# Ledger of designs, part 10: VH-VL binders against E3 SUMO-protein ligase nse2 (nse2)

Target 1, 250 residues: E3 SUMO-protein ligase nse2 (nse2), of Schizosaccharomyces pombe (q4pir3)
Amino acid sequence: MSEAQLKTSLEALSQNLLPGNQNHCSFDFQLKEIDDSIKQVIKCALVAAEIKNNECLDMLDSGIRELLDAKQRLLLMQQSVDTLANKTSENISDFENKSLLDIYTQIFKELIQEYEEKSDYGKYGTQGEYIEFKKTIWHEQNTDGSDFPSMKTFFNVMNTEEQEADEVMVYSATFDNRCPLTLQPIVHPILSTACNHFYEKDAILSLLNPTCVCPVVGCEARLQRSLLKEDEILERRLRRAQEISNLKEA

## First folded at step 20 (VH-VL; from q4 with light chain L99T)

Design u3
Fold by OpenDDE, last read:
Structure u3 (fold): chain C 250 residues (1-250), chain A 119 residues (1-119), chain B 112 residues (1-112)
Amino acid sequence: as target 1 above (250 residues)
Amino acid sequence: QVQLVQSGAEVKKPGASVKVSCKASGYTFTDYGIHWVRQAPGQGLEWMGWIDPYNGKTNYAQKVQGRVTMTADTSTSTAYMDLRSLRSDDTAVYYCAREGYRRYTMDVWGQGTTVTVSS
Amino acid sequence: DIVMTQTPLSLSVTPGQPASISCKSSQSLLHSDGKTYLYWYLQKPGQPPQLLIYEVSNRDSGVPDRFSGSGSGTDFTLKISRVEAEDVGIYYCMQDIQTPWTFGQGTKVEIK
């Protein structure tokens, strides 16, 4: 069997192992759906926080955790397939009398067990999406300009060696809402996933050729179109920041 | 599934123009740049240019500057490469490729479009 | 323009044996952001190029671990620890640190 054939077979195998086995969707498609759902949860959380519906916030918290678990499961399935593919590519003859499914299952079992053994902080506290979720709620509930606390505070973690994810932009009601390029208040924000700086969308995209360096002084990050993403929550926060600024000046 | 599907093979005479299409699917078309790369028969790969489908901004290689126009139709998620004043040395397979996110380079390629320029 | 130079231009390898391809750039591919923007592509017969390695040493998804990339600055190497029949094709290094993006001449890998 060629490597290409093996890959195809493994992909088919992985699809058959998906929970609910009814839809032969690709891993990428499923991951995208989960990501979209996570985004929706965050949006709902913003609204729930605004209206101070704690019951809804608790449900959304449970929901996003479930989505993150589902996402992780898919990623581990993919990793398991990749691991299997790598092993079989070295010497396929060694597997002639073995079930690829059994090997896959064993690989996956070990990986998923490792994940399941993690603390809640280990599972969620270091995930960018969950951090974003918590930040969204926090800043909606705290409009005094206070800094977002450590994620450890949400998990009652005192003495852990686990590190928080630091690749998520910190939203604040008092952060600079001006575009570093236009020097004007941002109307349509776009976020760099390379450096977590944000800009006026049209302005930063106009600099791409096809790449550019982040215009923030001191930042050397290379930007390209695919690294820039729109963020509706960021847009909302920027508007609120502007409103607060206007009130202070009045 | 993310994929780029290109138009069929073209045969043109010298001095004519050719327009190759590249239809994108499986992702948000305006969130990723599109590159065009060509390959003459038995030769290597040559970068032709780039377009941002969102605002239509382009960057062309000097070798094709003045003869190439890259466009994008967001309503159909289709990128186009128009090459004018065709010459024999323009005979090549033309590829469109998506600018990747995490990989920072061309991660998804079209199947290629063969353009033959002959008298 | 940054010139990418590959060596050798052709390589015939016995199945199971290792292969090594060198790529040299006329300028450093190290960006101020600390990343090195060197890529390896494989073009199998009758197919478009496919990404193998990004940023010198990172394997793309689905790429077997028998492929490895290394190097820094202007000197880079792609290694295949055990060449298989499906590895036949033309390998290209590429830089995208500066426009125009440029490719090496390509290295044709064949099986003996």
Scores: ipSAE 0.832, ipTM 0.940, lowest interface PAE 0.5, mean pLDDT 86
Fold by OpenDDE, fold request of step 25:
Structure u3 (fold): chain C 250 residues (1-250), chain A 119 residues (1-119), chain B 112 residues (1-112)
Amino acid sequence: as target 1 above (250 residues)
Amino acid sequence: QVQLVQSGAEVKKPGASVKVSCKASGYTFTDYGIHWVRQAPGQGLEWMGWIDPYNGKTNYAQKVQGRVTMTADTSTSTAYMDLRSLRSDDTAVYYCAREGYRRYTMDVWGQGTTVTVSS
Amino acid sequence: DIVMTQTPLSLSVTPGQPASISCKSSQSLLHSDGKTYLYWYLQKPGQPPQLLIYEVSNRDSGVPDRFSGSGSGTDFTLKISRVEAEDVGIYYCMQDIQTPWTFGQGTKVEIK
């Protein structure tokens, strides 16, 4: 196989390796749909928690896990393509008599197997979106200002030293209600769906331009108007945090 | 359906001004940026600038800086591009386009407005 | 300004045959977020431009699989595996990593 043929094949893989009816959709498009669905589940969870509908919460829990599995599958597919591309760039001769699709399939199989072998805590307990989901429910049910417990509590993990992923969380244990731009408590919050950082609405909107980057130190996420969303859950959390702070100072 | 509908063709004399409108529908107007791009006859595409309809913040290309004003009317979901001191080389089709979600580019375009500058 | 250079400027292709368009940028289009902000547009005769590819290799919704994008840094390629009559038009690469956003000169694709 010529280098040109290999390149063409890799390009085809990157575009068409999605199973079934997904072959015509980009990874990013599918990820967007999943992300939107996850956000919707979290919103529904807030409502369900508010009205104390445990059956609905259980259904939503199952739903978000399925969405996270689907998301992870897509990410692993993308990673498999990248891995294949890297391997082929290093030594093309190793692939002359092999189907790139077969190699991809093998890479993906190994990655997905590794994921499937993880505990529920390993799959979901360390996943930022799931943590957000649980925190949303917990904070709705616990309005006394107490800290969110360890995720291990939800998975009956006794002695396993499983590490939680260091992900950007809207509802972190050390929730900071200050805007990274104004350094003041946020009055009108707006959330970046690109990086999950949140800001004073007018402050971040005043910063926007066609090539804007998140102002949080260490964050390189590109921002645009359509990625900045007002979030009722976030607003509620910030209000509660402020109320608690005021009570402590009184 | 998301769509942008632009105003009709314009014929202007050198030194005059033209104002092109772009009416948005099918989505929340203030949630997406609007770009303007022009195309001279038989030529390529030229980015003119950007506006945030929410607060009216703008960013213009240097080539048109000082002569262009982009505005947005949230009550009618309409973006406007005003170009002053028209020259013959301003003859072009002018497009408005929406900046899409997570694509960081223009995903929906207006049909274009032909502006002809002639003596 | 980032200069985008396309080659060739015109291409005549027999239906069913492949086509390839190159786009080079004067600066790297790799952003610190790990994404490369290169896009491909098609402008069919008498129509506004339409998005084909975003971020080098992602096909937009509704774009046929015969279209593929590749490249990195400053060198990019759009490929059409089998050119069809509906593919006639002018193709543009674009960058948005820096203002002003800039386009290539365009490549006119015609059918023989």
Scores: ipSAE 0.769, ipTM 0.905, lowest interface PAE 0.7, mean pLDDT 86
Fold by OpenDDE, fold request of step 25:
Structure u3 (fold): chain C 250 residues (1-250), chain A 119 residues (1-119), chain B 112 residues (1-112)
Amino acid sequence: as target 1 above (250 residues)
Amino acid sequence: QVQLVQSGAEVKKPGASVKVSCKASGYTFTDYGIHWVRQAPGQGLEWMGWIDPYNGKTNYAQKVQGRVTMTADTSTSTAYMDLRSLRSDDTAVYYCAREGYRRYTMDVWGQGTTVTVSS
Amino acid sequence: DIVMTQTPLSLSVTPGQPASISCKSSQSLLHSDGKTYLYWYLQKPGQPPQLLIYEVSNRDSGVPDRFSGSGSGTDFTLKISRVEAEDVGIYYCMQDIQTPWTFGQGTKVEIK
């Protein structure tokens, strides 16, 4: 394979990773669809919890896990492409007689295998979306304002050394950290437990009188003070997103 | 345990002011709104207003607008309701109530404070 | 202001018999979020009000099954299938869809 051919192949692969691509084959498009589906699952979970439909909750739990797996797979695919690109940029001569697809496949295989070897807690227990999912259900089932328990409780994992912050960072790259009210990056996040949208704390609280409608376009959720909660996981996620953004700009 | 403890009974003359306190405990005070509701003797319940202890934002019922001031002291986790220019028809039991969590409108109530306005 | 109208204002019931209280709002209590913001409170003698029913038909925690709420839009009903001595008090419907929050006049439930 000539250097020119290699470059062309890499460019072709990269086209599917371009931001804003509306092609159904693009990573961004697929990720968006998954994210939207995850959001929908969380919303459904709220309703299911309200009506105490445990069967539905179980189905939703399975569903969100599948979605998260799919999301992770896409991210690892993207990472594989990036890794391939980096390797080729370092020494293109090493690839002259090799199939880029084979190399990609090998990279991806290793990454996906690593993921598949993780425990359920490792896969889901530290994922922000899954945490949101569980929190949504928990708060609906526990309306006394008690603290949300450790995620380890849900996975019967007592002695895991896995850090929640690290896993949240994996998904933070595509996380929108802008407040729908201020249109600026969120500095002090607060989460609506009614609709799982989050805002700049002072901005949304200033809107309450004593209630308001969620300012997110298309959302009709009624917000009140007690439904707005600070979330450490969310905060960490937002911080990481900001850090990543800053690094990209540097 | 989540509790709201209100100040004791008050007897006031017309034209005077009364300040009722509501001390919160067992939860993060700034995470929940506080409502005030009053009940005249033998009458129904009347919503007076709301305060967000975090930022001090308030919403008062029109009937008491201009005469009522709701405040919150975060350092002591205490909400206050000040009612001025008292009239005989202000005689009532005054309740503070915590804004409910999710499904609740008002989930925790104070024991009530009797305010009597008489000449 | 949304006017909440309860009927009857007083009800005397023989223990074990059913009771029914109506509440009508001057405007719909259905919010754009799909929820109807109608509540039922019970105020027992000498006590603050306590929540019985939230959002029309949901029993609060600890509320016996003999209590049920129904209705939609502007018409709501609280039913007690079998009135017990502990059910004595004043029942209020309440709306919080808009400020000011408003209560019904209250329905005094007594035992014969």
Scores: ipSAE 0.826, ipTM 0.933, lowest interface PAE 0.5, mean pLDDT 86

Design u3
Fold by OpenDDE, last read:
Structure u3 (fold): chain C 250 residues (1-250), chain A 119 residues (1-119), chain B 112 residues (1-112)
Amino acid sequence: as target 1 above (250 residues)
Amino acid sequence: QVQLVQSGAEVKKPGASVKVSCKASGYTFTDYGIHWVRQAPGQGLEWMGWIDPYNGKTNYAQKVQGRVTMTADTSTSTAYMDLRSLRSDDTAVYYCAREGYRRYTMDVWGQGTTVTVSS
Amino acid sequence: DIVMTQTPLSLSVTPGQPASISCKSSQSLLHSDGKTYLYWYLQKPGQPPQLLIYEVSNRDSGVPDRFSGSGSGTDFTLKISRVEAEDVGIYYCMQDIQTPWTFGQGTKVEIK
């Protein structure tokens, strides 16, 4: 097989290995669907926690783990294609007498095996979505204003110094419920996915033209409309924070 | 799938107005900005302006300032671009485009609307 | 306004050969957030522009690896390692660091 033929075959393979539209866009679509499903699970978890349905919470926990596994699988598929492409670019002669599909399959097999060999903490304990899931449940169950514990507590991790999960801050355990713009308690929160700061929705949107810099002191994040997302969980947390504050003042 | 579908071609006289529509589907309309870009025949791309469909806030390029009005109808998920006092040099293909999440730029485009200004 | 200048304005390439397009901005496109807001678009004949590269060097979804972007500050380059027939069109660099957003003049890529 000539170098040109091999390259063409690689390109064809890369497209054919992608589900759906046989292009990278199809991966994005699938990832989006998974992400949306994860968000839905988190929302359901909030409700289940509120009504103290532990059976449902267990089901949702299993569900989100499955979704995260599926997501990881897709990412590893993409990584496998990229790895194959890179290897081909480095030395095309190494592949002249080999099936690209076989090589891909081998790459993927190794990657997925590595993932499957991880502990539950290794798979989920450092995943932002899972952390958010656990935080959502924990905050619903703990209304005393206590701090969210280390993710290690959920996985019975006794001796691992891995603090990686603690570095993933989806939401701060202690946060100011006041908008940095209005300096008032937030009624309608919107979250920046760029910097994880949140604001009064109307206030921050009024600053966009079409972009702005995050108004939080010291933050240089560029904000745009598409990076600002409403978060029902955040809204609920803010409401609870306000309630707790009111109780303390009473 | 995310899609922007624009209105059909327009032929206008100088001094007239044109209103181009851009119907969005496949996503939450109010969560993303809409940009308008035009392209004169055989020329490059020109950014015209931006609108936030949520609150109707706009930013127009100076070149079209005073003649352009961008609006959004959230009930129909449709963005509109109204250009007044049309001139021959306004003859162009007009595009709407969504401001994307991951890419921070215009990631999805309408098919374009040809506006011809002729006597 | 930030002026975007592309060179060359036209390029005729033999299939399988590489192509390179330069884009220069009149101001730095580096934002305080550490990102550089330079994009490359391809407009194929009779079609709207499509995103190729975002933030200097990131390929958009579905963009072949033969496309690569590089550069910093005010100087940027789009490279096509092996030009194919489907790569025919007009390439535009764009900045969105400040309004108005501005495009380069475009570079027409044709096949010999």
Scores: ipSAE 0.830, ipTM 0.937, lowest interface PAE 0.5, mean pLDDT 86
Fold by ESMFold2, last read:
Structure u3 (fold): chain C 250 residues (1-250), chain A 119 residues (1-119), chain B 112 residues (1-112)
Amino acid sequence: as target 1 above (250 residues)
Amino acid sequence: QVQLVQSGAEVKKPGASVKVSCKASGYTFTDYGIHWVRQAPGQGLEWMGWIDPYNGKTNYAQKVQGRVTMTADTSTSTAYMDLRSLRSDDTAVYYCAREGYRRYTMDVWGQGTTVTVSS
Amino acid sequence: DIVMTQTPLSLSVTPGQPASISCKSSQSLLHSDGKTYLYWYLQKPGQPPQLLIYEVSNRDSGVPDRFSGSGSGTDFTLKISRVEAEDVGIYYCMQDIQTPWTFGQGTKVEIK
């Protein structure tokens, strides 16, 4: 085969590796299956917490950590493919005499090593799914209404700048963000655990009395101050989403 | 440990006022409502009202409306009940109680404060 | 106001025997959310009231399973399957669906 034909073939292969190409290889199916499995683990954790089965809870904790590790590995594999695709599409001639597999392997090896060096807190304590898992268990087991503790309390680690920087919780952006009382986008979200509705914090707190009910049409759930949970991380995500929306409108 | 500690016993004359304190500890004071309930000697329990310490909002039983003021000091995690124009039938043990976690109603009670109104 | 009426007002029980306390409300305690908000409190001698049963039949944390609540609408019952010496005190039913929150008159339980 001529050198020109080989270069043309490498360019075609490089284009197939790019994100967004219809032939792009991705792990979307496997990632969805992992996400679904995590949701099932959290549902099982609620039941195990209700019956106070601590052995089962320990197994579920190990299981969700393994699922998060698997999820991260797939994301790093995809990142390595994307990185390789970008390098080859930008400077294809630099790769004419090199094995693409060797280059991919080196990229992935460096990324996975960085992840494997993280503390358990850095790997799991900052992940929204793991935080939801721990909150679900804690709220079911807490009988006196003490505050949910810092995620650091579930890991025996020192509080450092690195670990503080890993404190990021992410929630889905697909819920309706309008408050049923103000009819405006929620700025300071608060959740009623009696009915799982979100409100603008100051609006719902001004409504409270010993017998008040959820203002959502058709929801008659009672409200009380202690079942209203603030969500600082959702608040930050809502603020960021609004900032992005404002930039797109400009 | 979630705890409510009330001020000590008081003896008052008719027409005077009394202010009972309720010091909260072991939880976030502003995240729970505080109820006040009294019990006259040899009698049952009577709900007097509720306060939300976060914003000071109150709801009073009509029987004591106009004579009672409930307040909260978030800097000291202390709720107060001020009852004015005391009568002999206000002689009672006064309890503060925290809004029930997951159960509504009331789950943690103070030890009670005996108020005696005698001429 | 919702009137809560307890019977009996006093009850003497041989240790180990069952006890039953009735509570009747002047109107239904069924809330529009489908739940019934009837509570039982126990006030032991020299102590503040203590939550025993919430929402008709659910035992509060740490309450022995010899206590059970039942009923619906306006008629409710607290049962103690085997009365023990520590169960002495005054039992109150209570509603919180309407302010003012109201209690029954109390049922004093004593050991024979």
Scores: ipSAE 0.322, ipTM 0.715, lowest interface PAE 3.7, mean pLDDT 83
Fold by ESMFold2, fold request of step 25:
Structure u3 (fold): chain C 250 residues (1-250), chain A 119 residues (1-119), chain B 112 residues (1-112)
Amino acid sequence: as target 1 above (250 residues)
Amino acid sequence: QVQLVQSGAEVKKPGASVKVSCKASGYTFTDYGIHWVRQAPGQGLEWMGWIDPYNGKTNYAQKVQGRVTMTADTSTSTAYMDLRSLRSDDTAVYYCAREGYRRYTMDVWGQGTTVTVSS
Amino acid sequence: DIVMTQTPLSLSVTPGQPASISCKSSQSLLHSDGKTYLYWYLQKPGQPPQLLIYEVSNRDSGVPDRFSGSGSGTDFTLKISRVEAEDVGIYYCMQDIQTPWTFGQGTKVEIK
């Protein structure tokens, strides 16, 4: 096989490894099931917190951590496919006479080792889903309007330059309860699954024709009705927060 | 299973109207837009418009503006397309189609409704 | 309106041979989000259209890997590496970046 023929064959194989194909490297269905399961765990956490069932809350905490681990593993498997495709398309001679499966496995092992070496804070405390889980429980347990504490309070975290340089997503710090269109507190929240922004439902739906661009400054995501999902958990949290605010001012 | 089932074939005279139904099942009807597309005999596909079943908002193609009304009945999960002042060149198969999940397009199509307009 | 022009309008292909269909749009299909909103549909005889490829090059679930899409801007191509009997039908490109949504004229693929 000539170098040109080998390169053509590897380029064709690399194209078949892209997401959305009928192969084991496309995990869209499994990722959707994990995301749905995480949402159910958060809904159950609200109920468990309301009835003060700490044993159930502990089980749900373990469960959401396992779901996040599974989600990350699938994402790293996809990343390994992308990395393999990039390497083969750029440096075909480096992979001559080597099994693509063996190369993939090495790439994945390196990536999963990096994840497994992260602290529990790095794995879970920075994830928006886990932050929402803890925030949901906190707000049910602390209806006097106490501030939600730093996520670090739920983990034994040492402050180091390495950990401080890691991207930290604090869900409460990035969430604003005002709609970017109405500039009013959101009453009926709706989530864009394209960009994870929230809006007042009727306001954003009024922009669709049939599509629109996300109104958040700097976001260019294209929205359509099927990408906008109601968030019952957030709606309940927003109602409770408004009720607490009304009681404090009255 | 996600499914769109349309009403049966119709024969009409010029100047009449036709109302095609599209019953949705297997998903939350108000979470997805509905498009209408037609195909004249031996011709390609022509988009006619869109409706959001949640609030009834519509967008109609200019070629049929003023002659078409699209509605949705959330209690029966059924979308309707009413085309008035029929002409012979309205003879076509009329399809309803749902917005695609994660794919930004029409993903699920009805079986089609043949509308024949002849004197 | 964005005009979508397909070539050829008809292909007659010996089973197992490749096929290639071109689609040109009168305006760029690139959105500010960095995605290009071009789709390919297959309408098999007696059936409604079915989605084949979305966003230029992504196959819908269940679509065989002998189908591939490519292109950018205004110039797009659908390739079938080995045409099979079940691939018979009319192929349409489509854009949904600007209303009205528009389709190409269609390319009829037949087997000799």
Scores: ipSAE 0.493, ipTM 0.821, lowest interface PAE 2.4, mean pLDDT 81

